# VHH binders against q7zyf1: the designs that were tried, part 33

Target 1, 260 residues: q7zyf1
Amino acid sequence: ALRIKVISMGNAEVGKSCIIKRYCEKRFVPKYQATIGIDYGVTKVHIKDREIKVNIFDMAGHPFFYEVRNEFYKDTQGVILVYDVGHKETFESLDGWLAEMKQELGPQGNIDNIVFAVCANKIDSTKHRSVDESEGRLWSESKGFLYFETSAQSGEGINEMFQAFYSAIVDLCDNGGKRPVSAINIGFTKEQADSIRRIRNCKDSWDMLGVKPGATRDEVNKAYRKLAVLLHPDKCMAPGSEDAFKAVVNARTALLKNIK
Short names: E, the ipSAE of ESMFold2; O, the ipSAE of OpenDDE; V2, 0.75 times the mean of E and O plus 0.25 times the DockQ between their complexes.

## First folded at step 22 (VHH; framework vhh_7aqx_2)

Design f3 (at its last look DockQ between E and O 0.03; V2 from the best seeds 0.00; counts 0 for: pae E 16.7 > 2, placed apart)
Fold by ESMFold2, look of step 22:
Structure f3 (fold): chain B 260 residues (1-260), chain A 119 residues (1-119)
Amino acid sequence: as target 1 above (260 residues)
Amino acid sequence: QVQLQESGGGLVQAGGSLRLSCTTSGFTFSRYAFNWFRQAPGEEREFVGYISRTGGFTDYADSVKGRFTISRDNAKNTFYLQMNSLKTEDTAVYYCAAVKRFGYSYDYWGQGTQVTVSS
């Protein structure tokens, strides 16, 4: 039987334990209850006609527990990375979580050969959503990570997440610990993803097109054409590309009204 | 010494309401998530509801979803189970539990309070 190690990662109070509890309610057999910010369990699952023994480390996200959790990053096959869609700071912290893991794995570690399942979790059903699905999906998929919308309250997305997560881990193990090419073909480039993120965060039409106020009509059109080709929904499969393309079109129109 | 004490149980007619309380002492209340469980005679202990450390997440068994609400008051070191639209199937001894992690591994339990729902 294949044995794998899985950890949870993400800020405190984003629902990591609740997601695990919902999935494992009748099947999870805890080995012990840690008092140091790590819960540990072992479970068995059946995926692709294989029995998989899963060691799950549900790790506390509070900075107070950093020295404890840094002992658990090595030899990990899968990471459940969780943020709360209602608290943008938990999403903004995800790069910090990756950096912490990269640091502890050292130069010999390769994050690309670990399966990440990013869970955009709906902790509070009444909370106004601060992170759009397209934004979270873009961040995740541009890094080769799986992305799921989950609700520990309703159970939505949790079974689907674990099934895809374990299937990807089995594929990784069957490919000698390396990602199969089919598992990393995301349908868009880093340049496309970076452009969409920049456009989402720009302050005005000049900034959006990357030109200075006072730019000529030719400069505006040149900047526009580059972005339009890059982001056209027929050629860019990235989450949020349609909205970014529309924003670029509108920015060009607004700027050209004054420099015909 | 850690203590959890349930209160608010009793006899109620079907369709009625009860509010259970669990008052705690001997630990830092805000560092714990809490559960309610119940056990009917001859049955296994059953999960009822969960509330996270901050109260920002709650979860319920399907059998009580929409009828029961769990809440917490960190200033009073107390958490609650509001039970509405009670059914005879809800008759059980209700237990509160404090958990540091995983809802299936509990450090501290109350002694239980009886809830009886008559037809």
Scores: ipSAE 0.000, ipTM 0.120, lowest interface PAE 16.7, mean pLDDT 78
Fold by OpenDDE, look of step 22:
Structure f3 (fold): chain B 260 residues (1-260), chain A 119 residues (1-119)
Amino acid sequence: as target 1 above (260 residues)
Amino acid sequence: QVQLQESGGGLVQAGGSLRLSCTTSGFTFSRYAFNWFRQAPGEEREFVGYISRTGGFTDYADSVKGRFTISRDNAKNTFYLQMNSLKTEDTAVYYCAAVKRFGYSYDYWGQGTQVTVSS
């Protein structure tokens, strides 16, 4: 039987453990070692008519446990990377988690050979969503990660996530531990992704268009044209492209009204 | 120079309340998450709680959950630990810590403040 190692990553209280528990009901015997902040479990799953034995390491997300969890990154084949859609800081911390993993894997380690399932968790919360789906998707897909909207509370998206996640790991294993090239075909360019991210984070119209405050009408138009070509919905398949494009259009309009 | 300084510790009777403060300097307060730890005599340092960079997210140890609350004041570069319903087992030196990146080691530590809860 194929054996795989899976770890969970993400900030504390984002629902990592809950996601795992929801899926593994009765199959996952958590041996939570509260002292070390790691819950270890073994489960059997059937993927593509194959029995897969999964070792799951549910790691505490709090920095207090860094010195312990850093030893568990080795030989990982799959990562459940979780953030809370209602707490932007948990999303912003994802890059830090990746950096930690990369650091611990060392120069010989390749994160490209690891399957990542990003879980935008707690979608059941009727409260203020601080991270849009498009933002999460763009971030995830740009890195070649799988993306899922999940609710550990309701169970929404959990089975789908795990099914796709394990399937991808099996495929990886069948391919000698290398991601298939086909999985890397991101339907959008880095430039497009970067532009969308920039636009989302811009506070003013000048910055959005990438022009200096006080830019001339011609400069504004030139900048707009460039972005329009890059982000046009007909040409850009990147998540959030439509919104970004609209934002750029509005920014141009706003600036031109003020430029005599 | 980076500094974290705890204050507000002391002697309190069981069932009482204390508010600890950690005043910081030498770094951009708003960019850090903050934590409280405690260490009892002969015991290892243990996690008490943390507050996120934005203050919108907090977490607590099970032993203090419902009794302790962490808050932050960016204007004062200070964050707090409100301790209610104190127990004798809460007796410890309390430490504040700062971390910029989740998942990494703490960047800065305070010197600690003694909290003693009498029966």
Scores: ipSAE 0.007, ipTM 0.229, lowest interface PAE 10.0, mean pLDDT 86
ESMFold2 (binder alone), look of step 22: mean pLDDT 84; pTM 0.842

Design f4 (at its last look DockQ between E and O 0.12; V2 from the best seeds 0.00; counts 0 for: pae E 11.6 > 2, placed apart)
Fold by OpenDDE, look of step 22:
Structure f4 (fold): chain B 260 residues (1-260), chain A 119 residues (1-119)
Amino acid sequence: as target 1 above (260 residues)
Amino acid sequence: QVQLQESGGGLVQAGGSLRLSCTTSGFTFSRYYFNWFRQAPGEEREFVGAISRTGGLTDYADSVKGRFTISRDNAKNTFYLQMNSLKTEDTAVYYCAAFKRFGYSYDYWGQGTQVTVSS
């Protein structure tokens, strides 16, 4: 039987453990490594008519446990990367988690050969969503990660996530531990993604267009045309492209009204 | 029987120092993480700091960072909170806690010790 190692990553309280528990109810035998801040278990899943044995390591997300969790990154084949959609800082910390993993894997480790399932968790919260789906998806997909909206509380998206996640890992294993090239085809360019991110994070119209404050009408128009081609909905398949495009249109309009 | 007992609390002037101790019994001291908490009147209990099993890792609330230090003595089954540069805002009942596993479900709590910082 194929054996795979999976770990969970993400800040404390984002619901990593809850996601795992929700899916693994009755099959997950938690073994508490209380002294090291790791909960691990073994489960059997059936993917593509194959029995897969999964070792899952649920790591504490608090920085306090860094010294203990860093040893568990080795030989990982799948990562459940979790953030809370209501807490933007948890999303912003994802890059740090990746960096930590990369550091611990060392130069011989290839993060590209690991399947990542990003879980935008706690979508059931009635509280204000701080991270839009498009933002999460753009971040995830730009890196070749799987993206899922999940609620550990309601169970929404959990089964779908795990099925896709395990399937991808199986495929990885079948491909000799290398990520299939087909999975890397994101359908949008880095430039497009970067532009969208910039536009989302900048409220200043000048910055949105990538022009200096006080730019001339011609400069504004030139910048707009460039972005319009880049982000046009008909040409850009990147998540958030439509909103970004609208923002650019509005930015141009606003700037031109003020430029005599 | 598991016991956590705080000591060392009292009245101190602002700018002064105080060292709290949490003496433990009834469990394997070296296997636990330890935390300090505090609760001021009318406020919720708040995290003060934590120390790892070996003492190699510590974590502090922003409000006490740089002023408070947590240490542990495994031979004595005791861990400490050194409080320097005390402020009136530090007035609270201080609690020690122990936990064994991640998720910060605390397994054991002390009864608390009063710390009063006067102006």
Scores: ipSAE 0.014, ipTM 0.257, lowest interface PAE 8.5, mean pLDDT 87
Fold by ESMFold2, look of step 22:
Structure f4 (fold): chain B 260 residues (1-260), chain A 119 residues (1-119)
Amino acid sequence: as target 1 above (260 residues)
Amino acid sequence: QVQLQESGGGLVQAGGSLRLSCTTSGFTFSRYYFNWFRQAPGEEREFVGAISRTGGLTDYADSVKGRFTISRDNAKNTFYLQMNSLKTEDTAVYYCAAFKRFGYSYDYWGQGTQVTVSS
């Protein structure tokens, strides 16, 4: 029988444990006090006519538990990485979580050979959403991670996430611990993703096109054409590319209105 | 054989102090996590406190926080519980428990030491 190790990561109170508990139903039997920051469970799943045994380590996200967490990053096949869509700081912390894991894996470790499932969790239906789907999906997919919209409160998306997650882990194991080529063809380049993120975070039309205030009409049009080719819907399938393209068009129009 | 043994229990007046020790043999002490538990008659075993493998982090049940202090001495293979400002409600058998890997159950339990706090 195939046995795999999975850990959870993410800030405290984003719903990591609730997601795991909903998946495990009555099978998750924690044996440790929650105050040491780790719950351990075992479950069996059926993927591609296989039965696999999954060891799940539900890792506390509070800094108090770092000393405990750092010993469990190695020899991990999958990571469930969780943030709360209502609290942008939990999303902004995701790069820090990856850095913590990279540090503990050491110079020989390779994150690319671990399956990540990013859960954009809606832990409270009364909160306004601070991280939209395209933003979270772009961050996740540009790194080769799976992305899911989940609610531990309603159960939405959780079974679908685990099914895709375990299927990807089985594919990884069947490919000798390396990602299959099909998993790395995401339909956009790093340059395209970086441009969309920059455009999303721009505050004015000059910055959006990457030109200085006072640029000539020709400079504006040249910058526009570069971005329009890069983000063209036929060639860019990145999350948020359509909105970024519209923003670029609107920025060009606004700038040319005020240039002779 | 691997063994955990608690010591330092006894009878003490309310407001007094005791220091419990958990001595170990037969395993690599520095690679284990340790918890203290206690159990009063007719009650379920309850968590008292925990200490990380290196001793850098501790945590406590709310009922003992500020009064009890957990420490470990890896050179002496000993895990301690300093109990101050004892109350009659602290009367119980105190157990140490060890585990090496986060898993289904604790690897080892001690036999327990009685702490009795009289008014």
Scores: ipSAE 0.005, ipTM 0.181, lowest interface PAE 11.6, mean pLDDT 79
ESMFold2 (binder alone), look of step 22: mean pLDDT 79; pTM 0.797

Design f5 (at its last look DockQ between E and O 0.08; V2 from the best seeds 0.00; counts 0 for: pae E 18.3 > 2, placed apart)
Fold by ESMFold2, look of step 22:
Structure f5 (fold): chain B 260 residues (1-260), chain A 120 residues (1-120)
Amino acid sequence: as target 1 above (260 residues)
Amino acid sequence: QVQLQESGGGLVQAGGSLRLSCTTSGFTFSRYAFNWFRQAPGEEREFVGYISRTGGLTDYADSVKGRFTISRDNAKNTFYLQMNSLKTEDTAVYYCAAVKRFGLYSYDYWGQGTQVTVSS
């Protein structure tokens, strides 16, 4: 019997508790939350011929509970990190959540030895989506995290997420508490991911190529070639790379039309 | 013996300002987060503001947001509530409270309260 600790992280009202309670069903044992800010549950799972006993801490995301929840990061094998696809601010907060955990674990802690499952949660199926799948997947996979599209309302993706999540934790434990190389091979570099993210968020063609307005033809072409090589379909397997490559080509064309 | 003592209450006219202090002794001040609460006659006690152990995080009730500011001075073992643009509905007894870091089911320590009266 392998025993593991799992915590949830994410802004308030992104559906963390709904995801956990929907999966745990009859095994989730609620505790008094008013002064703790944490729900606690236990469940049992069979993975790879092994029975796994899971302690799940569903941590409140409200800033008021920060000083309570930071005491629960130690000795954690897995994290369920949740954002709402309909509210971009909950996605933009994910780096802050990682920073909070990293700070509390201290210099002897290492998040590379913790399994993260990122849930792009669809709390309301009728809302327009503000964070597309490629953006969320790029953020997650560039950090070595698992990524899932989930719906707290319909239950879609939740069982698949937990099965992959627990399987990855078992693999971690079987590899002496370190991630196997295959689990961290993402098929693209940090530079490629950062470039795609920047291109997605740029304001104009000058900004997209990383040149100043009024740049010469040679400066535009030099910046273009660097990005084109970086994002070339043969060299970049990152989510969103094809759209980024097309955007860079279009930006070059637009800029060269206005200069000689 | 742990002690929390509020001071700075009194009578003030609407639109005025008042500063409350909570002085502490008998525990390690820097290890605690602090709250302000208030209770009007015949009403239940309500949350006013919070400040984290380090002072890096604050939060406020919607009814006082933008008018009240909570702060702490770890060197003086004291924390404060600055109350500006006071309204008659702010009339209450104000309490300070200290919260333990882990395993707490209630606030550990409470002050005795200080009366704030806002006249129109």
Scores: ipSAE 0.000, ipTM 0.114, lowest interface PAE 18.3, mean pLDDT 78
Fold by OpenDDE, look of step 22:
Structure f5 (fold): chain B 260 residues (1-260), chain A 120 residues (1-120)
Amino acid sequence: as target 1 above (260 residues)
Amino acid sequence: QVQLQESGGGLVQAGGSLRLSCTTSGFTFSRYAFNWFRQAPGEEREFVGYISRTGGLTDYADSVKGRFTISRDNAKNTFYLQMNSLKTEDTAVYYCAAVKRFGLYSYDYWGQGTQVTVSS
């Protein structure tokens, strides 16, 4: 039987454990070690008519447990990376989590050979969502990660996430531990992704178009044309491209009105 | 040369506030996580708080949770400890530390410390 190792990553209270528990209610024998901040469990799943034995290490997101959890990154085949959609800081911390993993894997480690399922969790919250789906998806997919909207509370998206997640790991294993080339085919370019991110975080219309304040009409138009080609919805499949394109259109319009 | 220098310490009355700064030089600030520690007389050095490399992750000792906040300014190569609602028990020498790793341990660099005294 194929054996796989899975770990959870993310800040405290983002719902990592809840996600796992929700899926594994009858399958997960939790052995929580409070002292070390790790909940270890074994579960059996059936993927593509195969029985898969899964070792799950649910790691505490508390920084205090770094010294302990750093030993558990090795030989990982799958990562459930979780953030809370209502708390932007948890999303912003994801890069730190990746960095930690990368550091602990060392130079011989390759995160490209690990399946990541990013869980935008707590979508059930009626409270203000601070991280929109497009932002989360762009971040995830740009890295070749799987992306899911989940609610550990309601169970929404949980089964779908795990099914896809385990399936991808199985595929990875069947491919000798290498990510299939097909999975690397991101439907958008780095340039497109970067542009979208920039546009989302721009300070003003000048910045959005990538022109200096006081740019001429021609400069504005030139910049717009470039971005329009890059981000046009018909050509760009990147998450958030449509909104970014609209923003660029509006930015151009606004600037041209003020440029006599 | 790598340097970490604490500032902002001093005498404050209970209930008051202080903001400590740790100014750094000699290394790439953005690549490091940072910690605050404190040591009271006759006591061991204790963890106060943590801020991750990205600034997106923070944590605090239970004794200071809700009262202390850590932040960082990459442009200034400085990170801060905002201390509110100070108590006499908060009296200590406060140290800043830098760590390249994401976690709390294996500190690469330490400051010299700054005295914080909270009077009743």
Scores: ipSAE 0.006, ipTM 0.230, lowest interface PAE 12.1, mean pLDDT 86
ESMFold2 (binder alone), look of step 22: mean pLDDT 82; pTM 0.824

Design f6 (at its last look DockQ between E and O 0.10; V2 from the best seeds 0.00; counts 0 for: pae E 13.9 > 2, placed apart)
Fold by ESMFold2, look of step 22:
Order: C-alpha cells, then structure tokens, then sequence
Structure f6 (fold): chain B 260 residues (1-260), chain A 119 residues (1-119)
C-alpha cells in the first residue's frame, strides 16, 4: 500500500476543512490537536487499482499558527491550496503561501516535485465573485499546478479535484518522486501568460497595445500584429487567451476609428 | 502610531529605473513580512512581490520577475523595490504592506506612491 502525506494551505476561513470533510465523509478520522492548530487524519482511497493511505494535515491558516505549520511542510507529496473566490485578498496571498513553504523546505527542497491542487472555492453561492476563473487558472497552470473550481456549500468539483490530485501524486511517486519532463509543458510561454495578465488589467486601448496617445495608424497596426501573433488561439493555450485576444482586437478597432 | 510611508515614485521614461522605499515606524520591523502591491486606476490591487522576515526568500509576480528586486534593511526599518526596465504597463500606485504572519489579511498598508511610465 502506498502511503502519502498531504497538507492543506490557504488563509483562514477559505473552506479548507469543509472541502476535506465533504470528500472524506466517514473515511476521515480526525486525530484532533486543537491547541496547535492542526487537524490530522487518515483516509484510504483507491486510485489506478492501488490502495493509497493518505495522511492529511489540515493546517490552520491564521498567522498565530505559523510556528506550528512549519513543522509539517517537509516530506509532503501533495498540497491542497485553497482561496475564496469571493475574497480577492485570499487569492493575492497565494504567492506568500508558496514562499512560506519554499523557505521551510530550504535549498534542498523542490516545490516542482510536489503536486499542488489549487481550489478556487465558492464559500457563499450568493456572494459576488472577486476572482474570475481564467485569472485563477492562469496563475495555477503557469506554475505547473492543478486548478479546480470547488464549492464548499454544494460539494461541486471536490470529488473531481481529489481524483485528479491523487492520480497525479501516484504518477509522481511512480516516477521516483520527480515530475516527468512532460509535466513542465503547459501549452503556453511565460511571455504569453504575462501579456494576458497585463491585458486583463488594462482598460485604456492605447496602453493595451503599448502605444502612445497620438500613435500613427502604422504604429497601432504593428503593435497589434505583435500581440495578435503572440495570443492567437491557435498558438496560445493559456487560460484567458481568447478573451485577451478579443480585447486586443477591440482596442485596435477603437484606436483606428480616431486615426486617418 | 504604526505607519508605513512609500517614497521614490515619479515620472520615468520606458526602459528607465526607479527605486521605491517603504519606511516604517511604530512596530518591530524584523518581525514582519513585507509585500509590494500596485493598483492602476479602475483596476483591482495586484501582487508585485514578497520578502520574508529575514530577507532570505523573495517571490515576484511573473509580470515583474527579472526586472524588479525586493530587499529590506532591518537597521533602517526600510523595505525597498528596485524597478528596472520599466514598461508603460507598470504605471500604477505602489503600496507597501506588512503582516506579522503571511496567509492572513495584511495588518498595515502605506498610503501609496505614484509611478508613471511614459514611452
């Protein structure tokens, strides 16, 4: 039987424990240590005709528990990294969570050899969404992480997340604890991802194309062609590329209406 | 009173450099994590970079990685952002923020400093 260690990460109250409880149901036997802010449990799953025994550490996200969390990062095969789509600050904190783990693993640790499942969790179905799917997916997939839309209230996406998550962990374990080279190919480049993020945050057509107000028709068209080639859906598989491409097309059209 | 104050912003030509400073008072600087964020008009606040309490670990948004460098000077209670190879899309108000433990809402924010990059 394969034994693996999984931890949860993410800000307090993003629904980490609810996701774990919904999936594990009666299979999760909590060995509660409330005074240190870590819920520990064991569950069993069957993946690819193998029985997997999973040690789950559901870690409190409050800063008060940092000194305890640090004891649980080493020898981890998988991380469930959770944010609340209704609270943008929980998404903005994800890079800080990765940095905490990188710091505690030290120079010998390699985050690339750990399976991350990023959960864009919907705590309250009536709350306005602050982080759209393409933004969260782009962040996740550009780092080589799995990405899932989950709902703590309804349970939607949770079974699919755990199935993919454990399957990826089994594959990693079968490859000697190292990611195969094919796991690095995400179907888009860093330049493509950076451009999509920049375009998402632009509302000014001049800045979106990277030209000055008063640019000539030729300057607008040259800037447009560079972005169009970079982001064309046939050449860019990044999340949000189609919307970014449409935005660039619309920006060009808007600018050329004012230029003879 | 706890205060964070950004400085070093201004107007710069594309390809140029700026160095932002965040000076702190009213708390123990060495016990805090620091981030830089930025916000363009009408946009949501965007993560720029992070530095650990000791300065031993940094991380950056992909859009600025390789161009921006974060550092801290615990003796001066000051946190820095060196911005090189600036682009027009870097135009924003830049904020420093502090938290005692990351992964939680930031305890303190500065007032912001405007960076404007012209081509």
Amino acid sequence: as target 1 above (260 residues)
Amino acid sequence: QVQLQESGGGLVQAGGSLRLSCTTSGFTFSRYYFNWFRQAPGEEREFVGYISRTGGLTDYADSVKGRFTISRDNAKNTFYLQMNSLKTEDTAVYYCAAVKRFGYSYDYWGQGTQVTVSS
Scores: ipSAE 0.000, ipTM 0.160, lowest interface PAE 13.9, mean pLDDT 78
Fold by OpenDDE, look of step 22:
Structure f6 (fold): chain B 260 residues (1-260), chain A 119 residues (1-119)
Amino acid sequence: as target 1 above (260 residues)
Amino acid sequence: QVQLQESGGGLVQAGGSLRLSCTTSGFTFSRYYFNWFRQAPGEEREFVGYISRTGGLTDYADSVKGRFTISRDNAKNTFYLQMNSLKTEDTAVYYCAAVKRFGYSYDYWGQGTQVTVSS
């Protein structure tokens, strides 16, 4: 039987444990070791008519447990990476989590050979959503990660996530532990992704177009044309491209109205 | 120069309340998670609680849950530990800490403030 190691990553209170519990209610024999901040479980799943034994390590997200959890990254085949859609800081911390994993894997470790399922969790929350789907998806897909909207509370998206997640790990294993090239086919370029991210985080219309404040009409138009080609909905399949394009159009319009 | 300075410690009777403050300088306050720790004599330093960058997330040790509350004031570069219903077991040196990257080692520590809870 194929044995796989899975870990959960993400900030405290994002619902990592809840996601796992929601899926595994009767499947996991959880041994929570509160002292070390790790919940360990074993389960059997059937994927593609194969029995898979899964060891899952649910790691505490608090920095206090760093010295403990850093030892559990080794030999990981799958990662459930979770953030709370209502708390942007949890999303912003994802890069830190990845960095930590990379550091602990060392130079011989290849994060590319690990399946990541990003869970945008707590979509059931009535509270204001701080991270939209496009942003989460862009971040995830740009890295070749799987992306899912989930609610541990309602169960929405949980089964779908795990099925896809385990399937991908099986495929990885069948491919000798290497991610299939086909899975790497990102439908958009790094430049497109970077542009979209920049536009989302821009402070003003000048910054959005990548021109200096006080730029000439010609400079504004030139910058716009470049971005328009890059982000045009017909050409750009990147998540958030449409909104980014609209933003660029509006930025141009706004700037040109003020430039005599 | 980066500084974290605890204040507000002292002697209090059991059942009483104290509010600790950690005043920070030398770094961008809004980019850090803040934590409280405590260390009793002869004991190891233990986690008390933390607050996220935006204040939207907090968590506490089971021993203090429901009694202690952490808050932050970005305008003052200060975060707080409100301690209610204090117990003799809460006697310790309390430390504030800051971490920029969640899940990593703490970047900065305070010098600590003594809290003594008498019977």
Scores: ipSAE 0.000, ipTM 0.231, lowest interface PAE 11.1, mean pLDDT 86
ESMFold2 (binder alone), look of step 22: mean pLDDT 81; pTM 0.816

